# Miniprotein binders against q56419, part 117

Target 1, 326 residues: q56419
Amino acid sequence: MEGRTLEEVQEEVFKRHGVLVPKKELEDLAKALEEAGLLLTEKVEARLKEEEEKLKRERPMRLAGLSYPEGEREARAFLEAFRASYPGEGEEARVLLMPHLEPSRVPEVYGAALAALEKTPPPERIYLVGVAHRPLKEKAAALPVPFQTPFGPALPDLPALQALDALLPFELFNTPLAFREEHSLELPLFFLKGRFPEARVLPLLVARRSPELGEALKVVLRDFPGLLVLAVDLSHVGPRFGDTPLTRTLAEEARRRDLGFLERLAEGEPEAALAFLGANPTRIDGVEVVASLLPLLRERKGKVLAHRLDLEAPTLSAVGAGTLVL
Key: E = the ipSAE of ESMFold2; O = the ipSAE of OpenDDE; V2 = 0.75 times the mean of E and O plus 0.25 times the DockQ between their complexes.

## First folded at step 9 (miniprotein)

Design i57 (at its last look DockQ between E and O 0.01; V2 from the best seeds 0.00; counts 0 for: pae O 7.0 > 1.5, placed apart)
Fold by ESMFold2, look of step 10:
Structure i57 (fold): chain B 326 residues (1-326), chain A 108 residues (1-108)
Amino acid sequence: as target 1 above (326 residues)
Amino acid sequence: GDLIERLEELAEEVIRYLKEHGEEELAREIEEQIKDIIEALKSGDTESAIEILTELAETIARVLHRLGAPEELVQKVAILIYDVARALGMSPEQIYEIAKRFVRAIER
């Protein structure tokens, strides 16, 4: 029993059952329980080390056959179908904001991202900044390994990642296990790798806003030019997220906040975009990423290409997604 | 890992590849530069060791690019250079400069 002496246990058993268990037998039981607990802890620790070691070599596909096709031919057809879902033309992007929501829920939003990539010269590297859905040991993290895709491995830009790590006040390569199931990198990467098969990738996650990350990335991007991608979702409203069931007024407010946020970013005013959200009552997913990357977003004007607030009938909830080019 | 062990691992990876591709003279030159780093460390001249490593990293990157080295080798070399640079106690600015030179050489 946790926090009890053996004498206390012995006395309690006697009071309840009228049997005096010898102290020796209670000591043997306590020792056996301790040994069993140590063995279970060792087994769990071994499993965690095994998973971590695998992730230090590569990050396998987790969503193939679920969110996108596993085979390359089918994956290319899937990519083209998404482009066709957005009938408009894109614009060249130096910075691209795109979602990480399930692609089939917002096909024209991903299609708009593809339209922007069509107008964008192939970059040497892609700075892919997602949202950590599992805790990180620091404010941000990277995983400097190949990420598998149906189009082949997306290779890391190790020198650029190492340069970034050198400029940060913390170890950038700090939480490999957080990447194991991280869809905010995997889903956008499918589209990016399909369009830029030769680009290397800096796969980055933000857990909490880090001004240090933005200042360091400003320096790194100057010397290691590339495409900056913010892989973020917008409003999260409804019972799944702690609200009342979705109403017309709640949905309209979520759309207004999504578009107001995106439009202020498109004006080159990221501080105004954050101020517009205030306490972020509709839980726009991208605020920590935008707050981290302020130096890279200031005075960069662009255009909102697409937006959808996608309704989840089973949960009476909705999630917003958008495509912004700067 | 041991700093000397990492330096020797870097040398082995690069020299093996160079010899397999007929670059015996360059392999000897790189081996000699690694010996110079070790000698500078023995004499307590970390500034010379850092300078030699910086030039060596750029030289290795240029040669690997010219020979069309597989990406796996380029990445392993980048990791080893980074490990050595940290073990030498190089400043963040010095490490950043090595990474910049390495990428510029690989991309040319």
Scores: ipSAE 0.199, ipTM 0.693, lowest interface PAE 5.8, mean pLDDT 89
Fold by OpenDDE base, look of step 10:
Structure i57 (fold): chain B 326 residues (1-326), chain A 108 residues (1-108)
Amino acid sequence: as target 1 above (326 residues)
Amino acid sequence: GDLIERLEELAEEVIRYLKEHGEEELAREIEEQIKDIIEALKSGDTESAIEILTELAETIARVLHRLGAPEELVQKVAILIYDVARALGMSPEQIYEIAKRFVRAIER
């Protein structure tokens, strides 16, 4: 435990994930199980309620010191190193598709995103659309609070969020707990806030395809112009995702699907991109996001800047990541 | 009796969720592993039971995370695994290692 006490680690795990681990075993195992189960449940429930109440005010960093540096100076050096990992030049983005995978796995893909952002005039606001890796009460959700970053808080654009909510057939401000640990927003937001410190943000999650979201956003973007960011990964293949261990054939298929998807998006044909995937056998996670944003992606031509299929060796699994500018 | 009941509850929660999400094969595999734990316990092979549980806990965590299971369900399952682990006579340190693996499986 790297010099930490069991108690300190217990507290850390509980604070981060709401999972309670034992400190000590009670002599009476039977009583201990009932008591522990009840106490654990009550503590978990109390913690979830507390976290929900906190999320009414702000969304704290969860991955600081893990996925990126907590300190601003170190965070800036981190950005520079990631930018340096991509040898190319970017293009101006009106729409940016970028990954939300662990940055260290695909540094050049994030570097490509940073390269694009260098060529992009500072937006007034960023529509950051991530993937809900937890269930939402509705097809999509937003959290209208500041998101903490090493560069200071990313402040919500409340007027634009309210305008969006008013155009949706469901309550946009739902399922705040889904945002607590959602890395699909936190990771890309680090890079975005680092590049555009003054931009307001609309943190959005998509759980299921919502054509209504795309249509509503199209209207909102007229009065509230900004950069649209799709924070999505691509193929998920291997044992972690229900496949056999990664083979050359499986990797080639994943790459084919990733690139075929991105290329069709780059041609301004998002429906063709979705159709190309069919049943999505390689599990491109961005499908529901793209399907929701069709009105904003149609007829926009752009360029694929980077792609990687990254192997996670311990699980013999791989995840695709890409950067696309429109 | 209490241990078997907790294992059955764990099975029910996980298997139900998996079936609801079309993961029938995985649901069967998890059901078989839980049965194996129960059989190991009935035979007095606690060591095998602990080994199977340890692997199963991580597997369940990964799958629930992949499927985007509600946090409440993930927490409930974590508590059930904790209860089972304690009932198996695992030390606090051993239980912590299971919990740590479980948490890692749901993070990224």
Scores: ipSAE 0.020, ipTM 0.277, lowest interface PAE 7.0, mean pLDDT 85
Fold by ESMFold2-Fast, scan of step 9:
Structure i57 (fold): chain B 326 residues (1-326), chain A 108 residues (1-108)
Amino acid sequence: as target 1 above (326 residues)
Amino acid sequence: GDLIERLEELAEEVIRYLKEHGEEELAREIEEQIKDIIEALKSGDTESAIEILTELAETIARVLHRLGAPEELVQKVAILIYDVARALGMSPEQIYEIAKRFVRAIER
């Protein structure tokens, strides 16, 4: 046995498998293995292999019963309640930007997205682009399996995914485990599947800027037309995100920053939107998605339907959310 | 037509890069091979055009990789090859294989 810390085990698994294992999971495994006298790394690797095998068949719901109802009837009522929270009419979308944070925190923003989907003809497929909250082996990834929802499985568009994979300088299906727990796909997909039950899906994650993804997607969308959805959150401010406590002034600045970004996207000027954000590093994870998809966003004019900065008083923190149609 | 236009764009991009990097002889060879594809197409010999395109794609991939061509150029050429293969009526499986092998600089 080696004298290894939990941090060393976590780092070794990350280096070998590109996966960051939560410390609590490592602690739980260490306690069990201490009784058995086994190496923690071996047990962790066996569990990761088991999870990866499961993901070859399907991606199960992780947030059912927590962020949305598990049953179809209850899920439908839940979705309709969100639509009712937005008093406006939607606009038809070729490109939809919507949030991926907890829906109950910004119901009118998700309601605006639903309003836009009501005005949009049913697409054959949805290109759903989320943000990787776990490391990917490459700049972007996809998982070509059915994603379970309360409205039935969202089926992958295999021909379109294969076409996309063929035009990228890296393997697209490179990190299945990153999809095991990924709310930036699961939460928007709940709403998209409820509105377009027959549409197939390309579930895509962006970890770092990939201009080559945007160039490849431009070609694939020509041959496989569909709805492009950017599932991104906006400003992340306050101690929960490693920043100073939120003040009224900082909240106002975050709102202006979010709206300035969205308004420039609505003018078909995504480079100007990125430049407007200015400071590096930024706390808007949607920046990497927008920077990757520039060829798909240029010269597309649209409208910001909703925006909210959700304030979490106990932590003096906030997350911005918006709905934009292009 | 559209197919001939894509082939001419492919020739222009590759030949320009090779000449800028002192590869005049390779540029001439690639130009001749593209002319062979166009000639096969004008004579109605689509099967020969597909065979020549497949070999040409492998040659261009090896050369661009050897010269350390920018990833952006490699992807642009891969997209042109994809468009040509699609226009030739190649199967999706064949189109994906030729494009993938090219964009990832994989030698057969």
Scores: ipSAE 0.668, ipTM 0.868, lowest interface PAE 1.3, mean pLDDT 87
ESMFold2 (binder alone), look of step 10: mean pLDDT 82; pTM 0.787

Design i58
Fold by ESMFold2-Fast, scan of step 9:
Structure i58 (fold): chain B 326 residues (1-326), chain A 108 residues (1-108)
Amino acid sequence: as target 1 above (326 residues)
Amino acid sequence: GDLIERLEELAEEVIRYLKEHGEEELAREIEEQIKDIIEALKSGDTESAIEILTELAETIARVLHRLGAPEELVQKVAILIYDVARALGMSPEQIYEIAKRFAEAIER
């Protein structure tokens, strides 16, 4: 459980199963695991090695039957329901910012993303950039294998991934296990694969700002054009994230931070967007992604299609979500 | 904590503020709603208590927003409502609806 907090474990269970696990029960479990000592460590290491070998062939679905339906027909109906949740029309996207939190919490925001994808010509490939929720050996990573979805496997764009790897000062394929359970890629990919079933994917995770990633991607995109997707959530406020319980003031601050950030991105001014966040950059999980991708975001004007501050009752906390087209 | 004691604490905070701002009739209405919750709990009617609390939470949020209540008071009231909801054994879905309605009312 190294590299994960009890709050992150509680969040993951709530997102996957819709069940609040009391923090005390998680603490008791952690203590029991620690008391088991070396025997559990040996078994865990053997399981992780086995999982790493499996990830060399494919990335299986983890959230099917939990966050989205596992059957293709049911998944198609689910996707259509999300599109229907947004009454507006989209705009063509060359760059799309969309959330990665539990879709059922912000259906109109995912619906806005789907509306934008409907107006977008089918890309040959999608550069899907998510946020690492587990440690990476380097600042960024990719996994060059098929990702399973209810619509069939999303195939990796191996030539583009290899071109990217060649341009980076670190090994791109450096932490396969970080992809075993990564909702920031799996949840957006469900929607992207449903809309663009023929597109190949570059599944990328950012843990810390990597300007070299943005520079390399700018070069790769010239030879391998495609849709750039930033799968990021916005403000995180309330006790679950180290703040006081949600109040009018905190909700207003979160909404203003989210919209101010997105509006500056929409003006093609990503440095201004980062500067606007000022002293609170860590409260938006997409900061490191945006900071890494500056060369791809400059001078691209667009529009904010949707924004929602979603409340989490068990913690009186909230997570911001938005859809931005550039 | 004692559920009735938490309900009385919630009543004291809200009613005091309302009376200080000339809202005597609304203070009386809220006092009656809290009394109804306590009576439902004493009779073992938890479902009615939950229904009344949900309505009360929304009413309190709208009134505090309308009166421009200080953020410190809004925070205290929200915490008390959440504590009462948890003590009532409300489901995560029910508690989520209360928190969502409360935040929507004060965010607007």
Scores: ipSAE 0.000, ipTM 0.163, lowest interface PAE 17.9, mean pLDDT 83

Design i59
Fold by ESMFold2-Fast, scan of step 9:
Structure i59 (fold): chain B 326 residues (1-326), chain A 108 residues (1-108)
Amino acid sequence: as target 1 above (326 residues)
Amino acid sequence: GDLIERLEELAEEVIRYLKEHGEEELAREIEEQIKDIIEALKSGDTESAIEILTELAETIARVLHRLGAPEELVQKVAILIYDVARALGMSPEQIYEIAKRFARALER
């Protein structure tokens, strides 16, 4: 558990499972697990260090053959099929909000994103902002290495990444391992690289709201202009996410919540979008991303191109996904 | 020694590539600028080292772009330059300026 405390473990359990475990009980459990060899062992630690060293050179594909095709020809056909699933035309984006949910579950939403990318002039670089699904040492992180895709490696924009790092009050390249299995970057990047093969990328993860990230990005985007992509999913409802089983009423509430959030962003009112969610902001995983990027979203008007609440019948759960251009 | 080792690695990568592509005069000039940085550091003249590094970064970017250097080499060189800048104790503002100049020089 390098750099993690029992308090951090307690907080993580509370966040994921809604259970507050007393520190003494957690200490006793940690001791028992360590003795049983179930806590981080020398073998596991050695493997993590080896994987971290590999990430200093490149970020390999993890979802190729699972969420998208491995071969370039098959990957191209896959993109065309997703584009065809959306019957509308796109709109030019300076900021694109798109999902990172499994693409096959919401093909028309990814199709809308592809339509927007079709209407968008090729950017020199893409600021790809995803959601951390693993703890970060700081509020946000980046990984300045090539990210492999079926269309070839997405190369990092090193000057822009270094400029961003220099403006932040924390080290930007702080948690390489968080990028090893990060679908909020890998899935959107597949679509972005397919459309803009020559664009460089700034792969960014947000774990907690960081106003300093938004302020720094506003400065960097002025000097290093590019496409800003927010890779976020919307409502998470049902038992799979610690909620009550999904009903028609709750599904309609989730749809209204998602659309109300997106429509307020489309009016250039991100603070109003956050306020609209009220006491349930954690049910949209993009809340921390939007809260961090306020300076980049204010007074920028746009359009919601698509929205879907994907129903997972076996678990009575659902995840919202949408495409928004600003 | 770490900082000097990084400067020597930067020199080896850039000078080898330039000589392989017939840029013998530029290779000599860059080698001399790197030696000047090392000499300034040994004498405690960090200000001169920073000034030379900033100019060198821009020069390297222009030459690599002109020669159509592979992306992998440009990436490696940029990382080495920023590592040297950090090791020199350059401020965030100074590092930001190097990044901007390097990026502008690659535009062509």
Scores: ipSAE 0.000, ipTM 0.486, lowest interface PAE 10.9, mean pLDDT 85

Design i6
Fold by ESMFold2-Fast, scan of step 9:
Structure i6 (fold): chain B 326 residues (1-326), chain A 108 residues (1-108)
Amino acid sequence: as target 1 above (326 residues)
Amino acid sequence: GDLIERLEELAEEVIRYLKEHGEEELAREIEEQIKDIIEALKSGDTESAIEILTELAETIARVLHRLGAPEELVLKVAILIYDVARALGMSPEQIYEIAKRFARAIER
């Protein structure tokens, strides 16, 4: 395991494949990889260093042609189709919670987010807070470069990012490679850039709860006002996520858990939302984001516009997705 | 040293853009402010260098906004300014103030 801990490998496998591999199995796998000569080589390390250097200039699209169309015209039509999938009208958002799940699985949920964005005045900047699916050197990170989209590059708000960095007790720009493949930013950004093409972005990842990030963001938002977007998925149930196969009862429990969480956030009670999740066995990846952003979520009342629990039949697993306006 | 080289890079980038847009007087003003920072640093007067850099950042932001400079250039110039500020040993509070003033000037 050159340059990686077993915990880092376990986390990557879980985030990429949705399977939690026991450490004993990872130890056996590490031995097999060493015997097969598949551990990080000088050549692989050189490639990672090259990728890191490229990330100092821009973040390229990774999911174009897979999760959304590569061409601008086709991307516009795709975005309009998602809006059409939601029959309701939106509400103005100061804070938007939206998913980062594969959009084609929950088109009505992304449509609800688009409806909210239609009712929202164009922001000068978007604070886009996603979930790290790879280990970060610190509790949170940002990448201060243009993020490519089919609608052109989403430009970083460098003054706001530098202001944020100055207020944090750790280096904000600490793990560029974590942004190389990160769907919790790329997928919401596609929709946000399509609706607000002139808005700059602060692309932020949370790996572990960081109260200092929420406190710093509260200060920065006063001087650099913008739209706060929490890009989080809800319940993760089933074998793909290391638990038992989904049943009708477990699916209904997951739906109830998701809605209870969202409704408490809509009441401006984020601590109550977190407490509500305490005894439930379902993983919600938004927990660390909400826990980090408490100062920004308290006393903000809003509305749940959409919720869906998407079934992944081959694995008897499901992922919850919702749109919440505050 | 490296800090002086970064200041010279900042000067070259901004002055080139201003001259390309017919702003000879503003180019001279910015060139003089950067020379003043370099002179202060050579004399060991870091406090004066910091004060001049803060004023320079506001001047550059105002000028780039007035000329409608491309966002790519604005980002490049901001990166150079913040790099110089860090190299000068400016506190987080001082860097935060530069960021606020720069953003205010550019957004108008």
Scores: ipSAE 0.000, ipTM 0.286, lowest interface PAE 17.8, mean pLDDT 84

Design i60
Fold by ESMFold2-Fast, scan of step 9:
Structure i60 (fold): chain B 326 residues (1-326), chain A 108 residues (1-108)
Amino acid sequence: as target 1 above (326 residues)
Amino acid sequence: GDLIERLEELAEEVIRYLKEHGEEELAREIEEQIKDIIEALKSGDTESAIEILTELAETIARVLHRLGAPEELVQKVAILIYDVARALGMSPEQIYEIAKRFARAFER
């Protein structure tokens, strides 16, 4: 009976049907509804605890059969089709920025990332930094378990994760459930595992700006060298994101903002990239990731390999995606 | 102003397209709805116009998809629908709901 008293319910029934329902009967009904609500709450809590326990052992695939094929052979063909969508050779990456948008929407951008990975010597480990789409207890989090892929499990680099945890002022392994349904890690990981099957992974999520994460990662990367991957999308524009409907001029503005941001990162000027967005406001999914990783991006020059603004015509909305090597 | 002129011009294009594809009765109904929206815009009766626009958006999307209309025409229609919704003072959330209904028509 949300927002209604038992007396109000009793009075309405009497007014409409001329019957005075005893308060005890209404109280019994309210008690039964409350007990059902308590049982549902207990069931939900039990289910969440069960899911958390499962996540202590492994992170299962969630998007297999939807965003990529379940079978290894089919997944390999799928990955090679994306590589073929990009006509360039790529460049070696020490830092790779790639999207986490649905791959079929921007195949050339993922193809460019694959081309860069082909030119990159196989890393012992990959620092995969995505964007938290669910609240975290802290500014950032990691999940130290195998992540399942069609190419086999991507194994966690436990020594490197423990070294990172020791350097942070908060518990790194703080929100396991945030990783259960996280496409910003799962989608890039599919491509990374396909290209570097032996590499271990540090799956990291950023929810809010964490300068301490960037400082700690700089130290850990010195002792545990690896490939740094920023899995971020660019501009989010249009009604689907609470903005004005996309026009040709607004789309061109979004492309200019995306490229201006990426070009400043490519010059090794991440603070200038963030300032550029502040002066030319737009929603970019990875701002908090870039802001957290400043110490790793400064003075590191590179190249933008691809950029696309993916138009969702029926919603007059668009999401930008790019591949940047540093 | 420009918005009403654009609405009248695109309305003629859509109605012509529908008639060319044997949808004479639907063309007449859509013409009437567009006329009502224009009248509401001129008189400031936004409440009626919002109701008609919401219904029209889904209907026209379904028909254009069924007939295999050119992407250029579909996009012109979508842009104008959202421009009209904004002119009627619809919130971003309300416009997003219209956008979802328009998109849904192309999934079927």
Scores: ipSAE 0.000, ipTM 0.190, lowest interface PAE 16.2, mean pLDDT 82

Design i61
Fold by ESMFold2-Fast, scan of step 9:
Structure i61 (fold): chain B 326 residues (1-326), chain A 108 residues (1-108)
Amino acid sequence: as target 1 above (326 residues)
Amino acid sequence: GDLIERLEELAEEVIRYLKEHGEEELAREIEEQIKDIIEALKSGDTESAIEILTELAETIARVLHRLGAPEELVQKVAILIYDVARALGMSPEQIYEIAKRFARAWER
């Protein structure tokens, strides 16, 4: 525990014991332990409350100096290098699907997202929807505080967040600690803030499909128009994700699955996209986000700008990433 | 110490597996490459060790895939390649490149 990421726990168990524990099983265990309070002492409870209180003021950078540069000048050069890695043109987005994978693994995919942002008029606010990598008390959550970036703090859109909270059947601000270490928000936000420094943000996490979130967001977007960003990775293949070791066949299947999913979204057919994945939709971490946001994705046509399947040999695994504009 | 002992133990397991599946010549090649890596680790000759490790990673991936090796064995091999690369002072970026080559060779 003690603030370690589930990925770090998986890696350490894999390296030390030769056993790959599926991320979902670790997430389910962590959720059970959190809900039960089984291992919490008074001292641990006091520490967690202290960390939670700090998160009421701001969300500090966690990946600065590792996934992106801490200084503004260096961060800007880094962002321009990613843009340069994509040789194509972007196009205007009202909905953007982009990855939250470590950027250096898929630079062309992030470059495609940057190209789309170049063609998009600056939004007043960004609805940034990521995937919860820690248990949430509800199906979804938000954290209404400034998120620090090398380009300055990304300020929360408090009126829009309050409007959203009022329309939901659960408390939106329900799990602050889940945001302490959350790369599905921090990594896309780096690129979004670099391009739209004045935009306010609604940082949202989805843990389980929430149709009520999609319905509420559709209403809020009418009163508070902005850019909708789905920060999701695609296929997860190999032992790291409870699958067999990566083969040529599995890699080809993953590429076909990713592209078939994205192309159906681009045709404005999100239900068809979900159906295309077949009996095991959990192989794509964006499934719960897409399933939650169906009302915002239907009948909206667009274009797949980039796709890559990135290979990870220590675990004989791969993760897909793509950029889609709608 | 610990790393060299683990490398020797896993080498014996991999070599035994290869011999049991009719890959006598490949088992001899891998045994020699592992001995060279151990020698390089003991002497601090990281240049030679890195080159040998890269080639070994690709070769092992292809063969274990062809033979349909158990997931547990494949994971042990991948973990040890990672640990050896780290012990050789390779950067996280260089280690990730070795990992990608292993995965691509696995595809074949």
Scores: ipSAE 0.000, ipTM 0.177, lowest interface PAE 14.4, mean pLDDT 82

Design i62
Fold by ESMFold2-Fast, scan of step 9:
Structure i62 (fold): chain B 326 residues (1-326), chain A 108 residues (1-108)
Amino acid sequence: as target 1 above (326 residues)
Amino acid sequence: GDLIERLEELAEEVIRYLKEHGEEELAREIEEQIKDIIEALKSGDTESAIEILTELAETIARVLHRLGAPEELVQKVAILIYDVARALGMSPEQIYEIAKRFARAYER
């Protein structure tokens, strides 16, 4: 029906099947399809309103039983197994870069993050900055509600969130529905809450480069000190991401680009890290996060604890993951 | 390194895995198809090898999925299929088709 007249549809059916469909039957079908479309739209709108109302109270677990165990005892054993997968010792973190990729795919990278958290004094709050995988009304957003985990709810730091909101040129709490299903926050939060059960959280999403967010966070962190966590994945290569199928040579190039990016961040040179990626074509989903947080990353030296390029055999694609302490 | 040497080593690993999981007949079929591909690579007569590679990619993806094979093994197989396709002179469009068919078959 879309883009065709009823007369054209009637004519084509006659030519192919030798049957003339009465115009009234075609009109009735068109009406039924239009009404079905309206009903589907109404149902979708009702579901979205229901989900938005739920998000005013809490953010429920979405990946429990899939990416991590639902029960607290099983979740703790799972977390300890990830720590055991990394043979090294950690370093104290003031800023932690860690992945948000499915944990079972890069266990030693999450293990390195856990090792760093073991060496880090418990923070009063965690600034958890992830990547928006759904559109935001503004460049960045936050959701000021408890996030459920197997270790209990991660409580929002409401005073710090309100202070941040006051310093921004846009409404910080602008897109609650974007947080309904957001693995870039949920997966790192599982590990952070397991290690620091008393810490409050500022769950932040970046969709596009926001220098004003970095400037505001610098002020807020002075008055509300805490651990800054950048939950970002590195290179995205292969057909799943619009590139050619992965070869060993292309995988080695991706590893070099990831490590070159991380090492420049470790030297306290985030502008050089971004310039390096611009000169070496790659897709890193954390670029917008790093670019937004430049004032917090400059002149902070640190160490790359782990890196892995995880190969997705079925799609001949790969995603890079790393742990960096600053 | 040498593509043919890598193909022979991985073929041995895959065939051993299939036999250990009760797929004796399929292991023999796959071994013969791999030999045909190796001969095509050595002789430079590649047209028939392309058809064999495409069919093999779907078959091995389905069986590895059915047996719950380790991700490491599946990754090695997929990467080698891509390397063989390139060596046979397949176009980027043909290689994408093999990759899509492998992915679809594996997830079924």
Scores: ipSAE 0.000, ipTM 0.207, lowest interface PAE 17.4, mean pLDDT 84

